# VH-VL binders against Probable ABC transporter phosphonate/phosphite binding protein PhnD2 (phnD2): the designs that were tried, part 35

Target 1, 264 residues: Probable ABC transporter phosphonate/phosphite binding protein PhnD2 (phnD2), of Prochlorococcus marinus (a3pdp9)
Amino acid sequence: SADPDKLIVALIPDENAATVIQDNQGLKDYLTEAFDKEIELVVTTDYSSMIEAARNDRLDLAYFGPLSYVLAKAVSDIEPFAARIKGGTKTYNSCIIGNTKKGVTSFDDIKGTTFALGDPASTSSRLFPELTLAENGLTKGKDFQGVFLGSHDAVALAVQNGNAQAGGMACPILKSLKKKGVIDPSKVTTIAQSSPIPQYPWTMRSTLSPELKEKIRFTFLDLDSDKVLKPFNADGFASITDSDYDGIRKAGKLLGLDLSKFVK
Short names: E, the ipSAE of ESMFold2; O, the ipSAE of OpenDDE; V2, 0.75 times the mean of E and O plus 0.25 times the DockQ between their complexes.

## First folded at step 12 (VH-VL; framework fv_acimtamig)

Design r3 (from k1 with heavy chain S57D S59K; at its last look DockQ between E and O 0.10; V2 from the best seeds 0.00; counts 0 for: pae O 12.6 > 2, placed apart)
Fold by OpenDDE, look of step 12:
Structure r3 (fold): chain C 264 residues (1-264), chain A 119 residues (1-119), chain B 106 residues (1-106)
Amino acid sequence: as target 1 above (264 residues)
Amino acid sequence: QVQLVQSGAEVKKPGESLKVSCKASGYTFTRYYMHWVRQAPGQGLEWMGIINPSGGDTKYAQKFQGRVTMTRDTSTSTVYMELSSLRSEDTAVYYCARSPWYTGYFDIWGQGTLVTVSS
Amino acid sequence: SYVLTQPSSVSVAPGQTATISCGGHNIGSKRVHWYQQRPGQSPVLVIYYDSDRPSGIPERFSGSNSGNTATLTISGTQAMDEADYYCQVWDSYSYVFGGGTKLTVL
């Protein structure tokens, strides 16, 4: 249906599903009222599952990471329309972190270690960490061993606990986890930050009615509810386009990512 | 080992309610959706409904609307399915099955719970 | 409602190839999944996304999907393959099973 009574709103599993769902309850309520539609929040088991769902037009709205969006866009007609804005910027950074107790506080210390990554389709817990490491002369499989743990919080916890000696994750998530007391700042050292990364894009399926699509865009871009924005740690949502993520496409190519591995 | 363990067989009378449990283990419970599927004796599989990882959202097949309630408890990694106003036609083996959302398939199944409805 | 149609039964000799069809309107535009159910047991996913195999499923199991028909193929059929097989799709935020096919290994 071009105008369904129920909207499926998918959220990328960058943290555990419970946290993601909890953080988006305000949004759910807001959208329910704004659209006068049933809103179902869904968190996929992994990034590839979300991409596949989009490919099959099973999602009405979807909140991707930058890389996962690029992958999804390659196999679906999803339309990006908005991203978080904070302090006037629509970007965030990826962080490389190390276990402080184990003395992993520099790139050289990462040699010979287990490096924790999130999802293979993750921007800030796979793509940019690997790029940053490569730029600093470290190659996965040669200089360090990589392990995919599925989510950013898993990466942080693994590094904190020493199960991995280093890892890559989104800096905002790291900050949030520290604020919540999940991560002890004294146990985790930030080794590096990436260049700015375009923020997570909100997308909609292209087959929605033009009227509904316009309403969706308007609703998000004019959203000023603290109940919604506080969990997002955002000042609002700002307009974005597909071209805003061309840098992600280029970065993916640099790492030789095979898109076929993410598409069923 | 990933597994779903369901509660034992039940015998019910028409008009009563059944409640079947499904305990998950061996995986991150909060990352998977759970489904209930039933199978009448000698019949095929019939989808009943789905519950999301948090338990906050459910969707039921049209046939069971108003009679079925699905819930889940994250602390015990258990999903429940309650079916009210039982009829003889509700005699079936009831399965819980997990699904990587939004993939659309069921990759792990419980052992099934036989529910017999008879006067 | 969306309907999936399967033959009620298929028979095959050991070592031969078994083919089970699943018909549906424009099913080729959907992703089809297949389940095996042996007598007295729970269903087991054997094919997902038309042609992908879960870990632990023998290579003799394969799937295809195009047009109005999805197909499960079992090459070199063995006695242990005797079971009911169900195709399944997602449609309109619902999950639909075929009627099932009983595969008999002669």
Scores: ipSAE 0.000, ipTM 0.469, lowest interface PAE 12.6, mean pLDDT 92
Fold by ESMFold2, look of step 12:
Formats: sequence, C-alpha cells, structure tokens
Structure r3 (fold): chain C 264 residues (1-264), chain A 119 residues (1-119), chain B 106 residues (1-106)
Amino acid sequence: as target 1 above (264 residues)
Amino acid sequence: QVQLVQSGAEVKKPGESLKVSCKASGYTFTRYYMHWVRQAPGQGLEWMGIINPSGGDTKYAQKFQGRVTMTRDTSTSTVYMELSSLRSEDTAVYYCARSPWYTGYFDIWGQGTLVTVSS
Amino acid sequence: SYVLTQPSSVSVAPGQTATISCGGHNIGSKRVHWYQQRPGQSPVLVIYYDSDRPSGIPERFSGSNSGNTATLTISGTQAMDEADYYCQVWDSYSYVFGGGTKLTVL
C-alpha cells in the first residue's frame, strides 16, 4: 500500500532493544498524532536482519546507521530524508576507548589485546574503529583480536568490565551512557576520536505515495518537541540526500567490506 | 526446514535447578529473538523471558527475576534456560519460541520439554 | 500488569462460524496475535498483528481488534479446528497471553 493505515518503523539495534524502544516513545506519539496512523516501533536482532527486512518490503520507515543505510540502499527501494542536528551539524564521531584500570590509554596499549566492536555492519562501532586503528599501525587479526559484541552499550560495558581491553563506539552514545550512570567515567577513557561521520539517516520506502512522503519530511523537519528531541540528544532535524553518504561508501571500500555478508 | 529441537523431559526435586536446551536449525540463529514460555498442567501459556542470540542480552518476566537465566551458544545455535530453586508449581511443559521482533509474535515453537518437580 | 480475558470455552456446530474474544483495556491500541494449540502439541501462530495470516493458515481464519475487544473468527469450522486458542500482546516490556479458549466442534 502507498498510503497504509499502519506504519512499521524500524530502529537500528545500536543499543539494547528495550532502551531503543523506550527512547522512541516520544517520536511514536508525535508521528501517531501527525499522521493519524498507527505507528509500530520494531527492533531487529542485528543490523543485517534490519537490512533484510528493508529488502523484503517489511518496513515503511527505517532509522539506519550510515553504513547499514548504504548496505540497505544497495538492495532496497528506500530513500533518506532527515537526520538529527546537534550544535549546528549533521555529523557525529566514533570514539576509541580503553579500560583505565588495565592501563589501556594509548594506541600502543591496544597491541596484543582484545578490541570490542559492535555489529559487523556498524559505522562507528566497526568501520571507523578499524580504519582508525589501521591509520595508527594496528591491523585487526595481526596486532589485536577483534570481537563483535552487537551493540554500542555492549562494547562500552565490556571495556568497563575488562572483558575487552579497548573498543570502538559512537561518541554520543558513550556520553549518554556516562550521563545515565551505566558507564563509570573513571573506568573508561577515550583514546581517540574519528573525523566527522554523517548522522544516522531516517529513511522511507520509495513506494509510499508522494503526498505521504512529503508529509513525513515536513513532519520531521518541523519537529521541535523536547519529549522527542532530548532522548535523541538533538536540536532538531535537517534534510539529507543519498550523496551525503558517499564518504561511507568510500570508507567501506578502503576496509574491503564484502556486501554479501550483510545481504541474502 | 526451520526447527527448534528441545532437550528431553526431566524429573527434579524441590530446591534443584533445571536447564533446558533449544537447538535451532534451518535459519540464521542470530537474526531472531528467542523466548521461553511455559505451560503448567491444564493451564495456559506463561511468558518467561527473551534473549537476543546476537549479543546475549536478556529480559525476564518479573515473576521469574532472580530465578531464571537464559544463555546461548552461537557455535551450536543453541539457547539455554536455567530455572533455580525449583518448587512443585514449576512443574510444566517449557517451550522455546522464536520471534522476528523484540515486541513481536512467536512464529516457530519447539516441541516442548516436560519438567516434573516432585518431592 | 496488563490482563487479557478469554472465555473458557466456545462450542459450534460443524460448518458454522466460531468467534473467540480477547478482552483487554484499550486492546484496540495494541497488536494482537493468536495461537492454536491442538491436544498434546505445541502452539501454532494463526493470526498476527490483529488480522494477518502466516503462510499455510487458511482464509477462514480471520481477526479483528477495536476498542476493548479483539476477536478471532473461524468460518466454516471443521473438526480439525478443535483446539485451545490463545491471544497475546506486547505491553510494557512484557509478553502477555490470554487464559485460553477451548473450541469444541460438535
């Protein structure tokens, strides 16, 4: 249907599903009222499952990370339309973090250790951490052992608890976990930050009616509700285009990512 | 064929622990949530908890908080449910069940494991 | 916590329409799923998201949900439809089942 009575809205599982669902209740309420439609929030088990759901036309709206968006766009009829703004920018950073108690505070301290990564299709918890380490002379499988833990909060907890000596994750998520008391700032240090990364895109399936697509864009761009924006750590939303993610496509090629690992 | 195959029936005494396994096949194990649901004799279905096999994170029904532990082994595509401090009211058939979404429905069920707790 | 109420039993003649209700406060704002459990067998999903049928479930199974009541409807009932039926929702981070309804085909 090009104008369905129910919109299925998928959220990337970059944190545990209960947190992701809870943090998006304000947005669900806002969209329900704006569209006079039922809004169902869904969270898949991992990023590749969300990509497959998009490919199989199971989603109306989808909130991807940058790399998972690029992978989904290659196999699905979707288009990006909005990203959150903070401090006048549509960008964020990836952080390389270390366990303070184990003395992991520099790139040299990562050699010979276990490095926590999020989902294999994650931008700031896989792609950029691996590129940053490589730029500093550390190759996964040669200089450190990478372990995939699925989500950013899992990475942060593993580093805090010493199950991994270092890890890579989104800096804004680390800041949020520290503010919520999930991560003790004294136990986890930031070793490095990446260059700017384009923000997580909101996407919609291209087969929605032009009228509905336009309404979706305006509804996000005009949004100024603190109940929606504070859980996102955002000042608002701004328009985006597919070309805003060309840098992610280049970065994926530099790392040699095999798209078949994420698509059936 | 998508299948969930559970471990065999068990007889336990009060105060013991049980551990039931659920082996998945025919699909990508880490792409679906797994649940445990039990059914006491002559009674209805009761949800116990959910595990994400991808990272191992769990959520338990409040009634079972502190007594239930769910784990998985991705190398064998197996989920485990352990229930401690057993009582006679824990006598039930225990089912594993798969869901595509955290908030969704159960699309595939295991055959069930009868656990009898008797003194 | 959230409660779903089902009648304990429903009896219908073969070929007639069976209706099984699932009551809940404002259940119309939730998505309701239905399971069939034949004696000695595991539950089987027959309706999800109020009215959608999984592959292999015949069109004579249908569902609706509004206000405080969700309904499973089985038209043209057959002896093989004799089973227990459970409704289920997601509410406040919990999966909630109704108490079950035994459908008898006489």
Scores: ipSAE 0.593, ipTM 0.845, lowest interface PAE 2.1, mean pLDDT 92
ESMFold2 (binder alone), look of step 12: mean pLDDT 94; pTM 0.959

Design r4 (from k1 with heavy chain I50E; at its last look DockQ between E and O 0.01; V2 from the best seeds 0.00; counts 0 for: pae O 6.2 > 2, placed apart)
Fold by ESMFold2, look of step 12:
Structure r4 (fold): chain C 264 residues (1-264), chain A 119 residues (1-119), chain B 106 residues (1-106)
Amino acid sequence: as target 1 above (264 residues)
Amino acid sequence: QVQLVQSGAEVKKPGESLKVSCKASGYTFTRYYMHWVRQAPGQGLEWMGEINPSGGSTSYAQKFQGRVTMTRDTSTSTVYMELSSLRSEDTAVYYCARSPWYTGYFDIWGQGTLVTVSS
Amino acid sequence: SYVLTQPSSVSVAPGQTATISCGGHNIGSKRVHWYQQRPGQSPVLVIYYDSDRPSGIPERFSGSNSGNTATLTISGTQAMDEADYYCQVWDSYSYVFGGGTKLTVL
């Protein structure tokens, strides 16, 4: 349907699914009121499952990470429309982290270790960590062993607990986990921070009616509710375009991503 | 053809543990949540918990916290459910069932495993 | 914790319409799913998201959900429809089933 009574809204599983759903209840309530439609929040098992759901036209709205968006856009009829703003920017950073007790505090200390990665389709817990390590002379499979742990919180915990000696993840998520006491700052050191990464895009399927698409875009751009924005650690939303993610496409090609692994 | 095939029926004594397997085939194992649901004789369906096979994370119904453990082996596309400290009231058919989303519905069910706990 | 209430049994003659209710506080704001369990068999999904049918489920199965009641409707009921029927929702990080309704086709 181009104007359905109920919208399926998928959220990228970049943290535990229950947490992701909980953090988005304010948004669900806001959209329910604004659209006069029922909103169903869903979380897939991994990023490629969400890409496949988008490819099969099962999603009305989808909150992807930058790389998973690029991969989904290549196989689905979707369009990006909004990203959160914090501190005047639509960007964030990836952090390379190390276990403090095991003495992993520099790039040289990563050689020969197990390096924790998030989902294979993750921007800040896979793509940028691998590129940053490569720029510093470290190649996955040659200089360190990569282990995919699925989510950013799993990466942080594995590094803290010593199950991996180092890892890569979104800096804002690391900061949040430290604030919540999930991660002890004395047990996890930050080795490096990436250049700015374009923020996670909100997307909608292009087959929605033009009128509904404009309403969705306006509703996000007009949003100023603390109930919604506080869980996002955001100041608001701003418009985005597909070309804002061209840098992610270039980074993916530099890493030699096999796109067939992310679609059925 | 999408299938969930469970291990065979078991007879247990109180105080023992049970471990049921559920082997998935015909779909990408890591793309669906796996759940365990049990049914005591003549009774309804009772959700026990779930596992995300992609990362191995689990969530258990409060009633079973501390007694149930769910694991998976992605190389064999198999989920395991272990229930410890068995009692007679644990006599039930145990089903595995898959779901496309964390908040979803159970679209494919295993054949069930009858576990009888008797004195 | 959230409770779903179903009648214990419903009886219908062949060819007539069977109606199975699932009561819950504000259930109309939730997604309701329905399962058929024939004697000695595993449950089978027959309705999801209140009213959607999986591939292979006959059109005579339909569902609705509003207010405090969700309903499974089976029109043109056949002897093969004799089974237990369960409603289910997700609520508060748990999956909740109704107590089940035995449909008897006289």
Scores: ipSAE 0.618, ipTM 0.849, lowest interface PAE 2.0, mean pLDDT 92
Fold by OpenDDE, look of step 12:
Formats: structure tokens, C-alpha cells, sequence
Structure r4 (fold): chain C 264 residues (1-264), chain A 119 residues (1-119), chain B 106 residues (1-106)
């Protein structure tokens, strides 16, 4: 159990499962060769399911969002070790978007609308959007109605199609969807961007053997394969620690998150 | 230019209360925590507490619980710190400092306010 | 409560390297920030997240953190670097400062 022949590698469902799996095939192959182990990629149905899986030591490696990591860490002994790096930075931004045709191009325009969110445990499609809205005097349930759609791409599509008039999501995902032609840039307006957010953490379960854990760290930090890194839009992976996400913990507290809601 | 400008020096007697203000400018006021840190003469920095961006939540160091009150006015971009039941040991320079809410450090500081408590 | 320990003073000749330590239990698992305070002035953030420099801070300032000790290093120390230096961490939604180190440039 400390050094299994098969590693379960879980990926957060920030987009539809098919896309997530496809984008990580390079990584799967790379890890298979590096570890000489079977690698099974898993995309859970939602963020809470992934947190629960971690709590029960069902995952060997897990790629969380910042908030979901913090929540998982509160109920498990997972160990963060690496995050994406691009242009020397280990951060990304959250975006608030609006439907252009409906004239939602400012915070004031969000009043009276339906605002699309991803997963309740999402950093950039729930935590930061809600905080940003609150900072701008908008209260959920009073000034606008919130709806959770499960993923970032769902948020983008809902806003584009007018099912929701505004929404929050990760800016890199929005950019990717535009490049792929899934989202029409003329139909979606970016209203605001958040401050830099710590990048998604790679984590491992603490009960793995020390030797395997070191191998995992080294493998990721030394990784320079374009086949692996291109889908991540990264130059590589850089070392991280748990304290890199203390700000996320603070933000969670500000939002008044109840961890019990994320435990099944 | 990002800056924090504090109110002027004060002289107080034991048992009185002080209230120091800190006016913020040059940035989005509601995106940062505001903190108060004091420094007694010849001593180190001591964190007193924080107030969240919306002003709806505060956290105080245990040492000051029950004696300190922090408030903020979004309309004027000003933060206030009130300390009651003053003692001679409260003589210090009081600083306001901002902190990005996703971090744990202080990136901008006020010029400080000297408060002297003497009989 | 979490405690940070700094030496009371450090002396260095101009042009030499100054090293200031900050001790704490398993501090390597925390992010350490450093502040410079010149006489009669407000503190200034010089290092954050162990080793990152804010804009405007000279490259001669660097930081590291591992095990039980964080370190602020000033290479090519100048007269203007004479100041008190404080390390700081976030712990359990509180903020903790070290006792401060007086750096004297001889």
C-alpha cells in the first residue's frame, strides 16, 4: 500500500471530464514510464467527491484547486509538492464575465441577474467571484441570484448563451475556450479580474513510502517534456508548500465556508 | 500612489481612550485587510488585530481582546482603531498596514501615530 | 502561541554580507516575510514568501527558509542598510513578529 503497482491520479473536474482526461494523457504516459507503474487517471463527479476520496486515502496523487485543496487538507494528510509555473509565476486569475448582448458589462449590470458559479469548492468560479462581488456591493440572494453549474466551461457556456447573464471562472480556462472556438469572444465580456491566486497544487497521500514520495517530487519538478507541459500551458512545475495557500484559508474564512458541507 | 496616512500624535492619561485613523488612497480600498501594529519605545513590532475588506469582521490579538475596536468606512477609505482603558504600557507608535486578503504579509504601512500615555 | 526568535544584533563591515536568522519550530513549513525599519521610519517589506522581493527592493536582499530557520541575507551591505529587521509569519489566523535584529554597518 505504501508503494503500490498502480497509482490513482485524480484530477479536479474544472472542465468536462473528457477534456480533462484528454489534456492529461501526456502526463499519464510520462508518469507510467517514470515510475514503471500503472497510472489510472480519475476525474470525479464534483469537487466534494474528490475531497472525500482524499479523506479516505483512495487517491495516490491529486491535482486540486486551491480552495478544494485547503478543504481536503483539513480532513486528510495529503502533501502538496508542486504547482504549474509560467513565465516565472505560480499564480493565475479569476474572471467575472457578462453576456455582451444583454448589456452586462459592469458590476452594476449584474444587479437583478442570474450569476453562474462552478462548484461550491471552486476557487476561481466561486470563492473569488463571490468575494469580488461582495467587494463591489453585490450580495447573493439580494442583488443577484447565484447558480452552481459544476464546472468552469459550463459557466462560460451559460453566460455566452444567456442562460446566466454573468458568471465567475478561471481566466486561463476562459482563454482556452476562446482559442478552441467554444466561446465567442464577441458574446462574452470580461468585467473584472482578480488578484493573483496561488496555482493548482499537486498533492500526494502521506502514507506513500518516503522513497516513492521523493521520486514523485523529483519527477514532477524535473519534468521538461513539451508533450506534458503544453496542455498545462506551463514551463514546468515548481515546488510549493502548504503555507502557500494560507491566503486561501483566510479567504475561505471570510466567506464563512462550512467544511462539513464538503464531507459526504 | 498607494499610501496610508494616519492621524497625528496624541497625549492621553491612564483610563482614557484613544482613536487613531488611517486613510487609504491609490488603490481599491475594499480589496485589502487593514491591520494595526504597534511599537513601544525601543521595542519590537506587535500585531494588534485586523479588519476584513468589508468591515464586517475583525480579529484581535488575545492581549487586546475587550479593549480594542477596529472599524472601517468605505465611503471615506478610512480605518479606525480605538483602544480603551489606556495604561502607561500603551505608550507606543501605532501603525496601520494593509495586507492582501490572499496573503499573510503587510506590503504598505502608514507613517505611524505616536500615542503617549502619562499621568 | 507561535514564537519567532531573532538575534538582538548583527554587525557587518561595508561591502560584506550580512546574515540575519529567524528561528521557529518547523518554520520551513511556513512562509516568512521580512521588514526593514530604519530609525524614525515605518517598516518596509523587503522580502515576502521566503525569498521574493517587492518592486523597488535591491537585488542584494535575499531570503531563504528551511527546517527551523529562515534567513535574510544582504550582500554588499551599504550604510543605508543599517536598520532593524523583523521576520514575520501568519499562524492560525494571527500574525507573529520576531523580536527584531539591529543591523549595524561598521
Amino acid sequence: as target 1 above (264 residues)
Amino acid sequence: QVQLVQSGAEVKKPGESLKVSCKASGYTFTRYYMHWVRQAPGQGLEWMGEINPSGGSTSYAQKFQGRVTMTRDTSTSTVYMELSSLRSEDTAVYYCARSPWYTGYFDIWGQGTLVTVSS
Amino acid sequence: SYVLTQPSSVSVAPGQTATISCGGHNIGSKRVHWYQQRPGQSPVLVIYYDSDRPSGIPERFSGSNSGNTATLTISGTQAMDEADYYCQVWDSYSYVFGGGTKLTVL
Scores: ipSAE 0.018, ipTM 0.608, lowest interface PAE 6.2, mean pLDDT 92
ESMFold2 (binder alone), look of step 12: mean pLDDT 94; pTM 0.959

Design r5 (from k1 with heavy chain I50T S57D; at its last look DockQ between E and O 0.01; V2 from the best seeds 0.00; counts 0 for: pae O 7.3 > 2, placed apart)
Fold by OpenDDE, look of step 12:
Structure r5 (fold): chain C 264 residues (1-264), chain A 119 residues (1-119), chain B 106 residues (1-106)
Amino acid sequence: as target 1 above (264 residues)
Amino acid sequence: QVQLVQSGAEVKKPGESLKVSCKASGYTFTRYYMHWVRQAPGQGLEWMGTINPSGGDTSYAQKFQGRVTMTRDTSTSTVYMELSSLRSEDTAVYYCARSPWYTGYFDIWGQGTLVTVSS
Amino acid sequence: SYVLTQPSSVSVAPGQTATISCGGHNIGSKRVHWYQQRPGQSPVLVIYYDSDRPSGIPERFSGSNSGNTATLTISGTQAMDEADYYCQVWDSYSYVFGGGTKLTVL
């Protein structure tokens, strides 16, 4: 249906599902009231599943990471429309972290270690970390061992606990985990940060009615509810376009990513 | 600190070639595209071209095709721009600037190199 | 080739708001970046991705982009803001600058 009574709103599993669901309850309530529709939040098991769901038009709204969005856009007709804005910026950074106790505080220290990654389709816990490592002369399988742990918080915990000696993840998530007391700042060292990355895009399926799509855009862009924005650590949502992620496409290409591997 | 340091001012005659260098420091050199932008006296900024992080790919503005060559040396973290068949109109301050490969903006600039072409 | 059009000059009294426009066909579908260039100095990135501010850039600098016009806004303009300002976009693997706008603080 172009105007369904229920909207499926998918959220990328960059943290454990419980946390993601909890953080988006305000949004759920807000959208429920704004649209006068049932809102169902969905957190997929992994990034590829979310991409596949989009490909099959199972999602009405979807909150992707930059790379996963690019991958989804390649196989589905989703339309990006908004991203978080904080302090006048619509960007975030990727961080490479190391276990402090084990003395992993530089790129050289990563040699011979296990490096934790999130999801293969993750921008800040796979794409940029691997690019950074490669640019610093570190080759996966030769200089270090890579392991995918599925989410950013899993990466942080693995590094903190020493199960992995280093890892890549979104800096905002790391900051959040430290604030929550999940990660001890004294146990993890930030080795490097990426340049600004375009923020997570909100997307909608293209087959929604034009009227509904406009309502969705307006609702998000006009949103000023603290209850919604607090968990997002955002001042609001700002307009975005597909071209905002051309750089991500380019980066993915540089890494030699095969899009077919992310589609079932 | 992150910085781009360019070679000194040059005086050239028409028909000659110029080669300007730009040395990068304070960051991972291979993580950024390098660009050259020039500015004639009293005029605006003009993009000349770019070289990718590996140095294996270049893109030049149409205006400079056939006359400009950009290279980079990873071992010295230096980028070079050579412009041949100089004309008086090539008198300008030449800037190097970096950009993240996944962006379209220039976040760090060199101090500029004045090149004067006169008979 | 893609063309960006800026006014040649803009004047503003201290403390007032300066607005510099950058026109381009369907520029709203592109991302616009802005650079400040003070006399005798290199350009400095002041706005990227239409409205994002680099670290160290004052909050009085803001940007917007829609339709055929991008706008750089400087609120509470100060003497130190007197400079040339350039808009810039990426287009077809090329980079395009506007003609520049000279901002004079009266």
Scores: ipSAE 0.017, ipTM 0.510, lowest interface PAE 7.3, mean pLDDT 92
Fold by ESMFold2, look of step 12:
Structure r5 (fold): chain C 264 residues (1-264), chain A 119 residues (1-119), chain B 106 residues (1-106)
Amino acid sequence: as target 1 above (264 residues)
Amino acid sequence: QVQLVQSGAEVKKPGESLKVSCKASGYTFTRYYMHWVRQAPGQGLEWMGTINPSGGDTSYAQKFQGRVTMTRDTSTSTVYMELSSLRSEDTAVYYCARSPWYTGYFDIWGQGTLVTVSS
Amino acid sequence: SYVLTQPSSVSVAPGQTATISCGGHNIGSKRVHWYQQRPGQSPVLVIYYDSDRPSGIPERFSGSNSGNTATLTISGTQAMDEADYYCQVWDSYSYVFGGGTKLTVL
């Protein structure tokens, strides 16, 4: 339906599902009021499953990461419309982190170790970590062993407890985990930050009615509720376009990612 | 074919623990949540908890907090449910069931495992 | 926590229409799923998301959900439809089942 009574809204599983659902209850309530529609939040087990759901027309709205968006856009009739803004920017960074006790404080210390990665379709916990390491002379499978742990919080915990000596994850999520006390700053050091990454896009299926799509765009752009914005660590939302993610497409090609591995 | 195959029936005594396995086949194990649902004799269905097999994180029903533990082994495509400090009231058929997302529906069920707790 | 209420039993003659209700506060704002369980067997999904039918489920099974009531409807009821039927929602970080309805044909 182009104007359904209930919207299915998928959230990328970049942290555990309960946390992702909780952090989005404010948004759910806001959208329910604004649209006079019921909002169903869903979280898939991994990024590929969310891409598959979008491919199969099961989602009305979807909050992807940059790389998972690019993969989903290639096989789904979706369009991006908004991203959160903080400090005047629609960007964030990926952090390379190391275990303090094991003395992992530089790129050279990563050689011969186990390096924690998030989901294979993650921008800041897979694509950019591998690109950053490659730019510093470290090739996955040759100079270090990459292990996929599924989510950013899992990466941070593995590095903190020493199950992986280093890892890559979104810097904003690391900051949040430190603030919550989940990560002890004395146990995890930041080795490097990436160049700016375009922020996670909110997307909608293109087959929604033009009137509903415009309402969705304006509702996000007009949002100033602390109840919604605090869990996102955001000042608001700003408009985006598909071309804002062309740098992610280029980065994926440079690393040799096979797009067919993430879609069916 | 998509299948969930559970371990066989068990007889337990009060105070012991049970551990039921659920082996998945015919689909990508890590793409679906796995749930455990039990059914006491002549009674309805009761959700116990959920595991994400991709990362291993869990969500348990409040009634079972502190007694239930769910784990998985991705190399064998198997989930496990342990229930400790058993009582006669824990006599039930224990089902595993999968869902496409955290808030979803249970589209495939295992055959069930009868666990009898008696003195 | 959230409660789903079903009648304990429903009886219909063969060929007639059976309706099984699932009551809940504002259940119309939720997605309701239905399972069939024959004696000694595991549950089988027959309706999901209020009204969607999985592949292999006969067209005589349908569902609706509005206000405080979701309904499973079985038209042209057959002897093989005799089973227990459960409704289910997700609410407040929990999966909730109704108490079940035994459908007797005849």
Scores: ipSAE 0.633, ipTM 0.848, lowest interface PAE 1.6, mean pLDDT 92
ESMFold2 (binder alone), look of step 12: mean pLDDT 95; pTM 0.962

